# Designs tried in a protein design chat: VHH binders against q2ydc9. Part 3

Target 1, 344 residues: q2ydc9
Amino acid sequence: MASESAGPAELGFVEAAPSWRLRSEQFPSKVGGRPAWLSAAGLPGPPELACPLCGRPMAFLLQVYAPLPGRADAFHRCLFLFCCRTPPCCCGLRVFRNQLPRQNDFYSYEPPSEDPPSETGESVYLHLKSGAHLCRVCGCSGPKRCSRCHKAHYCSKEHQSLDWRLGHKQACAQTDNLDNIVPDHNFLFPEFEIVIETEDEIMPEVVERDDESEIIGTMGEAHEEELESMAKHESKEDRIFRKFKTKISLEPEQILRYGRGIAPLWISGENTPKEKDIPDCPCGAKRLFEFQVMPQLLNYLKADRLGRSVDWGVLAIFTCAESCKLGIGYTEEFVWKQDITDAA

## First folded at step 5 (VHH)

Design d4
Fold by OpenDDE, look of step 6:
Structure d4 (fold): chain B 344 residues (1-344), chain A 124 residues (1-124)
Amino acid sequence: as target 1 above (344 residues)
Amino acid sequence: QVQLVETGGGLVQPGGSLRLSCAASGFKFSSYAMGWARQVPGKGLEWVSYIYSGGSTEYQDSVKGRFTISRDNAKSTVYLQMNSLKPEDTAVYYCARDYKRGFGTKSDYAFDYWGQGTQVTVSS
C-alpha cells in the first residue's frame, strides 16, 4: 500500500458570513448556529444527539463539508460535530457523517447560486424540505411538539421548557404570529463560516544534492537533532509540544486541520489514542483520521461566559476508511478528545 | 499565475464529434478538480461536466452518454470528448478549475479560474 504522501493539511479559519451562505443549500463548512443538515432524511434523533455522559441535548459545534474525490456517492459529504454544553458535564462529543451523490432528492444538480437570495429575511428554518420538524432551540430533529399550538417542535422536554420560558409561552397563544422568529435561547454557539486554506508546505528547498550524499545527510541531521534534543534535555513531550507550537505559530488563527489519513497534530504525548482506541466502523473498515479541531476555536465560541465551559486541547475526528453508507441516515463516526493536562 | 487555455472548438455538423482540450498551468493540476461549462449567447452558464482530482466524473443530464470528460495529469490537461453533437450544444465552452469550498477536495460547484473559452458551433 503506497503511503500516499499525505498532502499538506488543509487549515480551517473562521469568518463572519451571512446566514444564507451557511444554509444547507450552500454546503457550508461552518461553526455554531444550527446544523446545516445535508440529507433531509434520516437525521439523528434526540437519543443520538444526547450527550453520552449526561443525557442532555448536545449543541451543534461545527460541520465540515468534505466530499470525497472519486466517490460519486460522496459527491456531497459532511461531518457534523456536536458537543455537550450542559454544565457540569460539557464533555460529551459526537460526530456524524452524511453523504449524498450529486443527483439526489434534496438538492439541485446544479451549483447553488452564489448570489444572496432575494428574501433577506433571516428565516430560521423550523422544518426541512422533507417536512421533518426541527427543534426551535437547537435545529436538530424535533419529534416533540407543543401541546398547545402544535406548531413548535422540540428535540426534548428540556428545550421545550427553555423555549417556553424565553418567549414561546407568549407566542403560543398568538398562533398567527408564530413568526419564524426564534428567540435567542443562548444555546447555540456563535455562527461562523469555516474558510479553507492549504497549509503552505515550506517545501524545504530540496537542495538537489546529488543522490549519493542523501543517505549520509539524513542520518546526520537526525543525529544532530537527536543530539541537540539530548543536549537540550528535551523530553518527548517537549518535542511534541514544540512541534505543535511551531505549526500553530505559522497560522495562529487556525481552528481546524484537515487531512484524511494523516497523523493528527497533538498538543502532548499524553492522552493520544492508540490504534486500538479507535473503534472500527460497523461496516468492518478501520477509521482513519480525517480532521482535528484546534483549541483556538474555543476563543470564538465565547465559552468563557458559560461556567465550566466546553474545553479541549485537540478534538480528533476519525471516520470510516471506506466512507461507507450505512443506510439512509447519518453515520456516527469517532471523536477523540485530547485534554490539556495542566502541567501540575 | 493560473492559466487555462481551451482548444478544440469549431464548427461541426449535427451528429459530429469534437474534442476539447484545456491546458492548465500555474498550479498543481493533479490536486484540483476540473470542469467544463458552456454558455449559450444570452443564456447563463451551464454546467456540463466535472472531473475530480481522483478521476471520477459527473455529467449534466443533457450530455450524459455523449460527452466524456477526462484528464491527463502528466500533461496538466483536461479533455472533453463530445460525441453526437446537437445544435443545442452550440455554446462557448469554458474550462474551469474547481474552487475549494470543502475539505479534501475542491468545490463541486464553484470555480475560481476559467479559460477564455472555445466556441463550439453545431450547425448543418
Scores: ipSAE 0.274, ipTM 0.654, lowest interface PAE 0.8, mean pLDDT 86
Fold by ESMFold2, look of step 6:
Structure d4 (fold): chain B 344 residues (1-344), chain A 124 residues (1-124)
Amino acid sequence: as target 1 above (344 residues)
Amino acid sequence: QVQLVETGGGLVQPGGSLRLSCAASGFKFSSYAMGWARQVPGKGLEWVSYIYSGGSTEYQDSVKGRFTISRDNAKSTVYLQMNSLKPEDTAVYYCARDYKRGFGTKSDYAFDYWGQGTQVTVSS
């Protein structure tokens, strides 16, 4: 069960950013592209990143940098969310937590540089400091090698086949700088930084407002019984959706709401989890709400090119209340998908 | 190199006011959250106030309503206006920079660079 211990929510917004700002050593919160892994060791393997519904490789959706600075073992802390974007499924989700102390084998004790690196070219970083290789398609752990060139790595036969079809067949014969000729596989989501703002509370208004402001502006001297009739027609679901709209009204472009232990903001009263639906952490602690992904994010994903695409009302992420120590591995956490229900 | 320099401390009577300033250099000031902490004699270091890069503020309960943090990004300076001072506010006050803003850092700040401190003494 979630704790009501925090102040206002923090809000996430999408912003364009140069690629160097989204590398792991910058500790980004980001949407799309390849994961900026935190620990360079102990990555989830291909089985952990297969869709739990259809078994196909998942796409990285977003990560949030969510440190616990008073915790020595979680000075750095990230959550990584993956979704299935492969039709006809497009439904599966997985989320992972990883954390590091300030002193670690991967990153400077000092804060990340604010200046662009001296690098002049653009390249994809597919080989981690730990020696792990990343899949050319998805940026996840890639233990498979191309049997012909021995230099291209993949998480799965599906991604190997995809890369082969889209350019590696030709590039394989000429192996210099393979990481500089990675094609657009139409698999990764567009890449953005997530920037943070604190939510400001809105004051109650004497007169209610909604999306129909032009008709409200013309309703001077409205008949009282007609106004009461409109109020009585509002269903419970309409009231919950209006509460959702009111809560987000000052910053309607928010794609993420963060607050460890706060109550989620549901888009409807349907498809919400009961306590039994949220599994305990393997360490024995309960999981608590940490952040939610808002439906506004869908506008940035370019997911609707052809066929079925990803969709949700709200994605709610629940994590170990103790943020338990993982060593160097990534721990799977829990995500609840609130779908919008059509009338039946 | 990151540098933070506090000024404005001194001796003041109970109920009086002081304004602390912190001049920052060596980093992109407008991109970082900043804060004030204090070391009370015989006690550990405790945070006092915090200001986000966008101007939102937070305060320890014991100073809320009496202290006001502010920033001037053009001058790379953070301020602490201290009103209605009490003897228990006597401390060395430090300006500090947060390591990197992330989600959820409000209640558990990770200050990584500190000034030299400025003494505030509240006595009759």
Scores: ipSAE 0.421, ipTM 0.747, lowest interface PAE 1.2, mean pLDDT 81

## First folded at step 6 (VHH)

Design e3
Fold by OpenDDE, look of step 7:
Structure e3 (fold): chain B 344 residues (1-344), chain A 124 residues (1-124)
Amino acid sequence: as target 1 above (344 residues)
Amino acid sequence: QVQLVETGGGLVQPGGSLRLSCAASGFTFSSYAMGWARQVPGKGLEWVSYIRSGGSTEYQDSVKGRFTISRDNAKSTVYLQMNSLKPEDTAVYYCARDYKRGFGTKSDYAFDYWGQGTQVTVSS
């Protein structure tokens, strides 16, 4: 397996974008709002999108469009990250992968237009082209429907109740306008486009040999640099944090770092996954690091409104090395949450 | 049939400039992002720059500040202005059509069609 020379990481930044840019047909990388689902078939259901800790519906956090060049079956490829934002939990995370060939039933073979559509109406899509119904609150699969109007769909009783209280009760009898106006349920995160930039290779004056030791599982031999750092009375933790700070300082607004198969940039040496902590894909392949979400994203999520807010140091996403297709639906991948240890 | 034809390559001294052109045909040019890649002898293909249909541009770090990509939709042509050329820029340069840029595709070539290439040689 040729060690693909780990090219520089790609960085993600958030920018405001018009809603049409963040629709499925544009294959967006985005934060917040409703998921721009890739395949209209085989969406994760309410059980899959429930918080594994508290069982409450999770909120869409972000999606990353990340095709695999040379893979016909992954011409389109997207990763969807969800998080629990229900207090007091706010800890659940799930990530799903979906991929499509260029020729598929949902999208044109030709690239999408980068021109704004003539119809700029901010219409919330409550159903997919496949006819699949989406929850009015979260934009996820909505198998439940309002017993009165039979037009409003929900992922859960919770979201149904929420929508009922916030306006559906009044609108339910006026069924002609249900599709046009969705109230703010204060459930969705603010929506942004994720724009991609290449990380500038700072020619370190001192080629601090990135200790390959930060690769998951290679806690190998204490390299001479560790000995030098020890000689400098710098703790391993200090070094890790310094590296983290240095990288962030170059691009302070970065919210995402992408590099399939590269080592994650950890904020601390604590609570870093070992190889054994990363479950293999059900297909039998190992999962590899693909991208991480930086703590800077929290600044854009305005999570403070919820008391106990979503919080992380780093979210590291690991995906099947083979990018396998497990069935016709969305494949769950693995996310590791590194928390910021309160420096006592 | 999609066709991409590169021109403008040649021999130039270090510090010199070249302008590459790529004439495109066989598709709706204005709807596609276009790009340039290069292959150094004995090395793999690397992306150099791309320009979206809307005009936004991206560059490989090694060429940032030196190269400028542009397009003329009326002429169905993409250009690469190369300034301050270095011996390291010696390569066959290929014009390419790009479908959709995503993460992991910049370095790994999200291009679906390529020209025949034009030789750029930077030598004293």
Scores: ipSAE 0.502, ipTM 0.809, lowest interface PAE 0.5, mean pLDDT 87
Fold by ESMFold2, look of step 7:
Structure e3 (fold): chain B 344 residues (1-344), chain A 124 residues (1-124)
Amino acid sequence: as target 1 above (344 residues)
Amino acid sequence: QVQLVETGGGLVQPGGSLRLSCAASGFTFSSYAMGWARQVPGKGLEWVSYIRSGGSTEYQDSVKGRFTISRDNAKSTVYLQMNSLKPEDTAVYYCARDYKRGFGTKSDYAFDYWGQGTQVTVSS
């Protein structure tokens, strides 16, 4: 029986897609918009989706469809990444895993059709098959209800106030189809599909020759400066960044690198985790690297709409090595943010 | 009931050609991706090729340029044209329906239904 083992990374790229391809029943990998939740039950609640640093509601950043071949309880499997995009914070991150067997209460046993559905409109769907209500602003679990109409739901008073100011005050008692009048709250990231390519064989590392060195000044009183210029050595940080640039050079637009159990590709030697920095899963298993988000994604987020914006060198996601079934809903996993302290 | 029936296997000399066919029934063939996999003696099951409902294709490196996958939606049939056959192509070949490609499914394409297989033997 064949199974995937350690091998080349799979790369993710942003592409525009019609909205129907990004619905939950298509099992998308996607950036931005509202989450396409996998299990319609057991969603993370508002406390789990509050920024761990500032307490404000986080925005959905991306999800990855990553089934585990040969695992019946993970026939469907998704990872959902959320980030704080609200100034002045813009720093907090959380990631969640959810998985389902092929036979489940939410989706057809049959594969998703590649044919468009009969309905392809711009309506926002805020009610899940489980009966769960979603926040009109962010698409996350929305247990709070408007006290006037009892029809609009929110994750937080912050999002309720935002929606009130941006249109719900006027719409509250007027229509039975509030989903058709959801304004742009300037909160969600732009929505894209993530498409998958297998990484081509990397070029061999090339030992840099010193032939680009030259005498820049003249001998004499500039002797010490000239010798330092001629004797330049590659630092550890220069080597790591060069390896990063070399590794991505064949596909420079990659926004994601995926490979369960492979080593992350760090952008620098700074701000990387030690083993103790990666918590074990509550089930007792170690967490292993699964995918990383590349800095190239930042170009697609239009994050400057809020002034200060999200920023990272890489984001590295670590998940339970057993992909365990802990509880009945979404399991929080671990994300490491590698910041870059300078542009070097 | 989903059924996939392969035909066209047989014995062929190195350098020869063979065309496999797979008749599909029990589902709306034109709406789904299809593929071929093979069970190589002494090696495990490996994917060979893949074709989407819209006709785009993908091949494993060892067969690129030698094998061609195609489909006829009117006949609910997928084909594998195998040229320049080598002894290492000897295997039982299976037609399969794809489920959904995701990250981590590359070498174990998530095929959900398989045919019974057809033997291809390349030797003199």
Scores: ipSAE 0.584, ipTM 0.799, lowest interface PAE 0.7, mean pLDDT 82

## First folded at step 7 (VHH)

Design f2
Fold by OpenDDE, look of step 8:
Parts: sequence; structure tokens; C-alpha cells
Structure f2 (fold): chain B 344 residues (1-344), chain A 124 residues (1-124)
Amino acid sequence: as target 1 above (344 residues)
Amino acid sequence: QVQLVETGGGLVQPGGSLRLSCAASGFTFSSYAMGWARQVPGKGLEWVSYIRSGGSTEYQSSVKGRFTISRDNAKSTVYLQMNSLKPEDTAVYYCARDYKRGFGTKSDYAFDYWGQGTQVTVSS
């Protein structure tokens, strides 16, 4: 298996985008809002989207559209990352993978139009093409329905109660208000498009030493010794952090780093996963690093408004090396959370 | 049958300019994203520029500010204006059709159809 020379990492940046660009038909990479589900079938249910720690509904954090061009069954491929927003927990993370062939029941074989749709209405889609109902609050599977109107669907009693308090009570009595006006429940993260750029290989500036001036000044040895002495006193931890800072400094607004099979960029040497810490896929294949979420994303999530905010140093996502198709549904992958160690 | 035919390559001095053209046929050109990739002898294919069906553009960092990709849907043609050419830009340039850009698709494998390529040589 020729070690495909791991090309440079791809970087993700957050940009504002119109809502139509972030719909499923556009196959978006995006932050926040409701999930733009890929397959309309086999969505993860409320139990799968509950926080593994506190059991409360998780919020959609981001999705990464990452096709595998060499794989017919993964012509369309997307990873969906969820996080717990419930204080004091705010620690639960889950990631799901879904993939489709080019020929499928949900999307055209031809590329989607990139022209704005004629209908400018910001309609919240609460139904999938499959007829599956989505939760009004979070956009996830909503198997529960309002007992009064039978039109509003929810993933949980919690979200039902939330929606009821924030406006559904009034709307529910008005049978004719077909207006899919969904109030802001303060549950969703702000919505952005993730734009992809290639990480610049810092070609070492060959300092063309202009050979001109022979100033043989002896100052070169002292700087190397100081640099060596400084290097000798640099802890492994310091080196890791320096590397992290250096890479971030080149593109400070990066919120995502993508590269299947490459090494993650860690913020510290602490709480880094070993191979044994990454569970194998249920298919028997190993999971490989695919992408990481950077701490810079937190700045865009306005997490400060939510009290005890979601916090991470790095989120590293590991996916099945074979990108196996475990049925028509969404396959859970693995996320590793590296926390920022408060430099004591 | 899908066909992509590149033209406009040649020899140019450093700092010079070239305009590449790619004539497309055999598919609904306006529906597809188009891109340019280049290959240096002995190296892999490198993504250079990408233009979506809606006209938005992307560039590799190394060519950003120097190269401009454009398209004429009426002519089913994609262009690459290359300015301020450097010796490092010497490569075979390929026109390619793309379905959808995503992560992990900024490689030669992301394109479903390629042209035969046109040689660009930047030399003093």
C-alpha cells in the first residue's frame, strides 16, 4: 500500500453564508444551526444524540463534507459532530458519518445548482424528503409530536417543553398558522459556512544570503549556542505548544484542520490519545485521524453568552479507515477531546 | 462523451503572462465546477484553481493574487489567466471537471474528467 504522501492539511475557515447554501442539497461543510443531513434515511435517533454523560439532547456543532473520490459508495460523505451544551456537563461529544453513492434516492446525479433559489424564504425544513419529522428545536430526528396540533415534532420532552414555552403554545392553537416560523430557542449555535483552504507549505525562505558583505562578525556562534541552550531547556510540552502556536500563527482564523491519516496538531503533550485509546470500528478496521476542530471555533460560537461554555483545546475526529458502510444509517465514529491545561 | 481540451501553454520568461483555455464538451458545462491542476515532472498533481458553477473561485496559496480562473458558459470554456509567472510554475497544466468540492478533494482524485494537459514552461 503506497503510503500516499499525506498532502498538506486542508484548513477550514468560518464565513457567513446565505441559508440556501447551507442546505443538504448543497452538501455543505458548516458550523451551527441545524444539521444538513445527508441521507434522509437512518438518522440517528434521540438516544444516539443524547449526551453520553448527562443524557440531555446534544447540539449540532458542525458538519464536514468529505467525499472519497475513489469510492463509489462514498461519492457523498459527511461527518456530523455534536456537543453537549448543558451546564455543568458541556462535555459530551459524538460524531456520526454518513455516505451515499452518486446515484441515490435523495439527490440528483448531476451537481446541484449553485444559483440562489427563486424562493428567498428562509424556510426551516422540519421534514425530510423521506417523510421523517425533525425536531423543531434542534433539527434532529423528532419522533415525538405535539399532542394538540400533531404537527410539531420533537426529539425529547425537554425540547418539546422548551418550544412550548417559547411560542408553540400560542401557535399551536392557531391551526392555520402553517408558518414554519420557528422561534429562536437559544439552543442552536450560530450558523456559518466552512470554507476550505490549503495550508501553505512554509517553504523555508531560502534566505538568499546575498553574498555581498564579508562581515565575518563572530556573532553567529553565540546565537546558535543560545538557541541550542534554549532548545535544551525547552520541555517536550513547550515544544509541542510552540509547534501549535507556530502553525496557528500562519492562519490564525483556522477553525478546522483536515487530513485523513495525518498526525493531529496537538496543543499539549498531555491527554493525547495513544493508538490503544482509539477504538476500532465495529467493522474491524482501525480508525484513523481525519480532521480536528481548533479552539478558534469557540470564538464564533459565542459560547460566552451561554454561561459555563463548551470548551476544548482540540477536538480530534477519527474515522473508519475503510469508511465502511454499516447499513443505510449513520455510523458513529470517534472523537477525542484534548483540553487546554491551565498553565499553572 | 466528455472532452476537455487545453490550449494556451508555452514558453514564457519569468514575470510573463499566459492564458490557458479549456474547451469542454459532452456535458452540461454550466452545471459543473471546473478546475485547473498542474503536474511537475516527478511530482504529483497539484491543485491550482477551482471555479464553481455559480462563479465563485478558489486558489492555491502559491498562485493566489497571480492567477485568475474564469469561465464562459456560453462557450463551454474555462480560462486560467496566469500573471507574474515564476519558474516554479513550470508544469503540465490540466483542465478538470469537478462535481463538488469538499474536504479531501483538493487532489487529482477529486476530478472525474481531465484534459490531455498543456505544457507551461517559465524560463529565462
Scores: ipSAE 0.521, ipTM 0.784, lowest interface PAE 0.5, mean pLDDT 87
Fold by ESMFold2, look of step 7:
Structure f2 (fold): chain B 344 residues (1-344), chain A 124 residues (1-124)
Amino acid sequence: as target 1 above (344 residues)
Amino acid sequence: QVQLVETGGGLVQPGGSLRLSCAASGFTFSSYAMGWARQVPGKGLEWVSYIRSGGSTEYQSSVKGRFTISRDNAKSTVYLQMNSLKPEDTAVYYCARDYKRGFGTKSDYAFDYWGQGTQVTVSS
């Protein structure tokens, strides 16, 4: 399914950026903050953004701008990854794809300008041009409305309660322009741009040709005592981790590896998906590997500052091989979490 | 009406240099990224370099250290200085306007307008 490399990986790195560069009309790849939604209509609702493990609202983790060459219906294409950051869970994940043609109802046909806008660039956008309201806490679809002011919107009772406690109680009674006054809820991850670099071609054969049968074949004629010595010296898991470390060594700060249809770079031989573990798309197509989130991203999330937090070895995202268009809304895709075990 | 007009191509011996120029019109040049691509005989079109409006640059690995992209916003012109030319650099070179780089598009897909091209031939 996703066994052959389509080319070198593209690597993602975090970088500080002014807020205007991370707005939807700039088509950003970004970590943290609020989602820069692509289609302003058909957002995932609160049920789609509830943690699949604990049911609580998830936090936006990152989005990737990944247009498909030669596809008119995917001239613009984004993937949006959400994770549960609420203790004790901190484990659930969901990912969504959205795409638009170049001619659409939301964005200019012309490329985004690289000039900074004359505006201050300091604003929380809680209302989309489609008429959709966004949750004041998380920036996701917010169909619930404060019963007192009728102006603040929320995805859930959890976020409504949080906002109430952290400032809306006073602001609700004192101002009618609530979008300009949004407190720090300690819910959003820190915000960064993801910038792209192509991986250097050093040692691609060694990394890509690791085969379980090769280990057995190379040692077939060895003496039993020699085989036991080699087995005690290096395990298959040690070789996989060493291969991981070698592959990333030229760019150790990478937080993302992208390549539609390439082989994932696993940190361990444990907790990897088999073909049967990756569901087909509802359209009937298989799903292909598209990108992975590297453990280095955890260093930027401030995840350990308050006890139990998000953690992973690798997150691997798989998407419809056809990149099918299921209406204008957002299509859920598949994410695999490779956890680190005590042995690994 | 967007127009991109390349000049400066020609025949040169290995190790030589050429400077390509691209005059742009029909859009606000200073607001957008620009780039170069080339069509190598027997191969498809491949990306060479681009330059953002603020001056930051990117290069294909095969030309890093030998080619330099630059721009003059007052003249609406982008340049490609090509040094230490090799026979494999022989191609038609195209000036292009960038749309938006994303994952999977660090290639010619990100360009939305192209010039007519200029031939560069590197031969002993």
Scores: ipSAE 0.662, ipTM 0.803, lowest interface PAE 0.6, mean pLDDT 83

## First folded at step 8 (VHH)

Design i2
Fold by ESMFold2, look of step 8:
Structure i2 (fold): chain B 344 residues (1-344), chain A 124 residues (1-124)
Amino acid sequence: as target 1 above (344 residues)
Amino acid sequence: QVQLVETGGGLVQPGGSLRLSCAASGFTFSSYTMGWARQVPGKGLEWVSYIRSGGSTYYQSSVKGRFTISRDNAKSTVYLQMNSLKPEDTAVYYCARDYKRGFGTTSDYAFDYWGQGTQVTVSS
């Protein structure tokens, strides 16, 4: 008997898209670039977006648009995943959830139009409707500003120094259209849309819940138990990897698997979380699996441009089962990194 | 007054074909993603296919390669060509205007407006 409650997953795929489709008012699921923030109020600040391992500013990795059916307070709902891409760390991860009702202070009640906007140029928008300023490098909250021009904003000294070195030193004196001239800092990941397809339902898995029992009684039985244990362990690990390979085989380019409450698809039996490893939400609810990032995404990131690069077997995101609203801002959730080796 | 009117359903044998049409009115059709969903007996509503205003098409895995969605923006009409029909395709098919496709959008709340539906029955 397989896990019948798992149901079919929704699969995410990378696709090129023009920048206007990836703006906040289009409610994108996207990889890379700058975050397309949902609520323009209550953004995570620089401390919340510092790498929990090394303290340096993290890069936006991806966001998923994932509204909750039947929840008026989550008509719009996004998850935002950030990773440290700064060597030698490249390991830290943080994930945030934000949600809005359909009637809100930021977006039209009507669906976003798919007509291309009238503007003709590529522009970086670093000023939110709330009046909040964004860091020129990373697109995260930028409470620091350049003391010379008073127009350029940054999350950190690191990003201010980077922008200064790569062009702002000269551009600062000219001040007129700083947002139209933002250099490539070689910090952001390449930008893509995430498009969605459903996965076919599959007949019950090869892996079964039935296990052989061990019998204790004689030396011959002890020897047989050793052989059975060895075979069982090899078969179990083979089944886990085979399940992974089978599940992805019809759509091998999937970079994301989504399903609130389904079972994660692990690449191996190693480095998986136990119940105690997944903290409860501060509201008291359990956290449940929502989506996983597949290793196939790494092919699109160009992460090795900075030397040591990000790497993972699977990233698994767990969120409050109630999708609660704590305060008015972004709520931190939980991400588990499954590495294939003992060291990431 | 958004209106969506489906036509083209009926009874067909396995392996047969049907073409569904959906006439849209009361909004600027060309500006929105349109799609088809179906209510399979004993199951909830599920997404089948959608087409963006620019013509990009997407399909549920179970119908990919067999169904083709298309649109005619000048006629404010979306179509679903259904080939190689199987008994499991039996359902009431609904034309819908999508709000914005996201993960988890297989529920009724994902559609902004939808029609009354047309019955498709695939049986020997």
Scores: ipSAE 0.575, ipTM 0.788, lowest interface PAE 0.6, mean pLDDT 82
Fold by OpenDDE, look of step 10:
Formats: structure tokens, C-alpha cells, sequence
Structure i2 (fold): chain B 344 residues (1-344), chain A 124 residues (1-124)
């Protein structure tokens, strides 16, 4: 098993982007808004996108476009992360994976142009090419239909009611304008593009140790750090936090760290998963760390408007090591939430 | 037919500068990520820099601050300005087209076409 030399971590940053950049055809990594679904087939339904804790519809948090080189069946690959925004819960998380070969029914074989389309129409796509209807509120599968206009679709009665109160009641009678005016329900998170950068390897300052000290044997770099930590009476927790802080300080605006198979960067030693806490994929393969969402993202989500808001220290996403295809649909992966323990 | 033709290589003294050019043809240049890689004889291919279709640039740590990648879509050309050259930069430099995007592609590029390469030698 060739230890794939875990390349440097890739960092994600949020930037404002025009809506066309965040459409499915652009294969975006993005925060907020509505999901830019990859496959138009096999979308997760309302039950799959309900909060496992409170049963309410979850909000789309972010998606990460992360193809697997050398995998023909994963030329296109995307992970979709959802979170509960319903107080007092705000704790539910779910992540789904979808992947497509380069040759598929939905997209061109060639990469999309990064030039703005000629038609700047901000049209919210409320239907997929497959004919599947999407919820007007959240952009997820919308099997429910407005009984009056029969054009508006919803994932749930809750979103139907929300939309009704916020403008659909008025628009419903005006059948010609239904598609153009989707009110801001404050259900969606602000939308951003995730821009990718490579983490700069801080070359350890080669402390020019003066020549004279004898090559005492390579007791591993791990021992020196332990000895220094012991000398400084630094707790393990302090060390972990220091490491976290140091890494963050280099790029303080990072909202995502990506590295398939690398170790997550934890904010504390508490509430970290053990191997046994990470369920295996239903295919039988182990799940590996793929990326983590940093607490900095919370600053961009403007979550403070809601009393009990979404909160995390780190969200760690683990995906099937084999990136298996469990059917034609979206495969659920695993997310670990590390909470920030209020230092009592 | 997709073609990539590198130019601008040569012999330069340490601390000197070179500018590499890669002329691309046979595809929609503006839609692709373009990159530079280098190979030292007897060593594996090393990525140096790449520029996405949208203009975002990436550099290897070893060349960061010294090299600058740019592109001219109108000319279907990608450039590598190399400053403060070091002997360690001696290699054959290749221009390449990458068709992938997103996360995980920075370290594992999916290049489908390469140029013939241009020799860069940094020596006193």
C-alpha cells in the first residue's frame, strides 16, 4: 500500500462571485445558497435532507468539488454538506457524495468556459435537466407541489408555508412571474465561491545548530516536541491549540482545509473522533478524512441573527476510501462535529 | 490537434532571469488550466506553477516569490517569468494542459497534453 505522500493541504477561502460561477455547469466549490447539484438523478429526498435530530429541513452549507485523479468514474466528484438551522437544535449535519465520469449525460466532455455567459439572466433554476423539481426555498428535491398554481415545488410543508408567507401567496395568482421572484427566506446561507490555495509549507527555520554537536542518533522529531512540551509544562491541550493557532495564523481567513487521507487539524484534544467513531462505508471500506470546515466560516454565515445559531469548532468530513458507487444516487458520508468546550 | 510549444529556455547565471513561453493550439485555450512542470535528469516530474482559466495562480514552495505564471488568452500563450534563478532550477521545463479543477488537483494534476520541453540551465 504505497503511502500516497499526502501532498500539502489545500485551503479554501470565501470570495464573492457572480451567480453563474456557482452553477452546476461550473462545478463549483461554494458556500451557501442552493446546492449546485452534480448529477440530476438520484438527488437526496426530503427524508435524507431532514435533520436527524429534529426532523426539520436542513440548509445547504457548502459543497466541495473534488475529483479523484486516476478514477474514471470520479472525474466529477462533489461533496454536499448540510446543517440544521432550526433553533434550538442547530446541530444536525449530513454530507453526501456524488460522482460522475467525464463522459456523462449532464455535462460536456470539455471543461466549461470561465467566461461569463452572454445571458446574464439570474434565473434560479428550480428544475433540473432531468425534469426533477426543486424546492423554491432550499433548492433541494421538491416533491410537494402548490395546490393552487401547481408550479411551485417544495421539499416540505414547512418550506411551503414559509414561501407562502413571504410572497408566494401574492405571486401564486400571477402565474407568469412565479419563476423570477424567489424571495429571500433567510433560510439560505450567504453564497460565496470557495477559492482554493495551497498551504505554504513553513520550512522549519533550520536553526543553524553550530557544527560541533555529535550526531547523537535520530531520536524522532516527536521526542523533542514532547521534551519541549514537558519542559514548558504545556498541557496536551495547550499544544494542540497552539498548533491550531499557528496553522491558522498563516492564513487566518481559511474556511476549509482539504487533504484526503491527511490528519485533521483539531482545535482541542477534546471531542476528537477515534477510529471506532468513524463508521465504515456500507461498501465495506473505511472512511478517510477528506476535508474539514474551519470555525472561520461562521463569520461569513451571519449566523448570529438566529438566537441559537449554528456553531462548531471544526467539522471533519470523512469519505469512503474507495469512493464507491452505492447506486446511481448521492451517497451519504460521515461528518464529525468538534464542539468548542467552553473552558470552564 | 492539440499542440504545446515551449520557448525561452537557455543558459543563465545564478541570480539571472528567464521568461518561458508556451504557445498552445488545437483547443479552447481559455477553458483550460495551464501549467509548468520541470524535470531534472534522473528525477521525477515536478510541478512548478499553474494558472487556472479564471486566472488564479499557484506555485511550488520552492519557486514562490521568484516565479510568476501568466497567460494571454488572446494569444493562447502561457508564460513563466523566472527570476532569481538558482542552480537547483536547472531542468527541462514543460508546458502542460490540465483539464481538472477543484480540490485535490493541486497536488495531483490531470494533465493530458505536454510540450516538448525547453532546457533551462542555471550555472556560473
Amino acid sequence: as target 1 above (344 residues)
Amino acid sequence: QVQLVETGGGLVQPGGSLRLSCAASGFTFSSYTMGWARQVPGKGLEWVSYIRSGGSTYYQSSVKGRFTISRDNAKSTVYLQMNSLKPEDTAVYYCARDYKRGFGTTSDYAFDYWGQGTQVTVSS
Scores: ipSAE 0.576, ipTM 0.864, lowest interface PAE 0.4, mean pLDDT 87

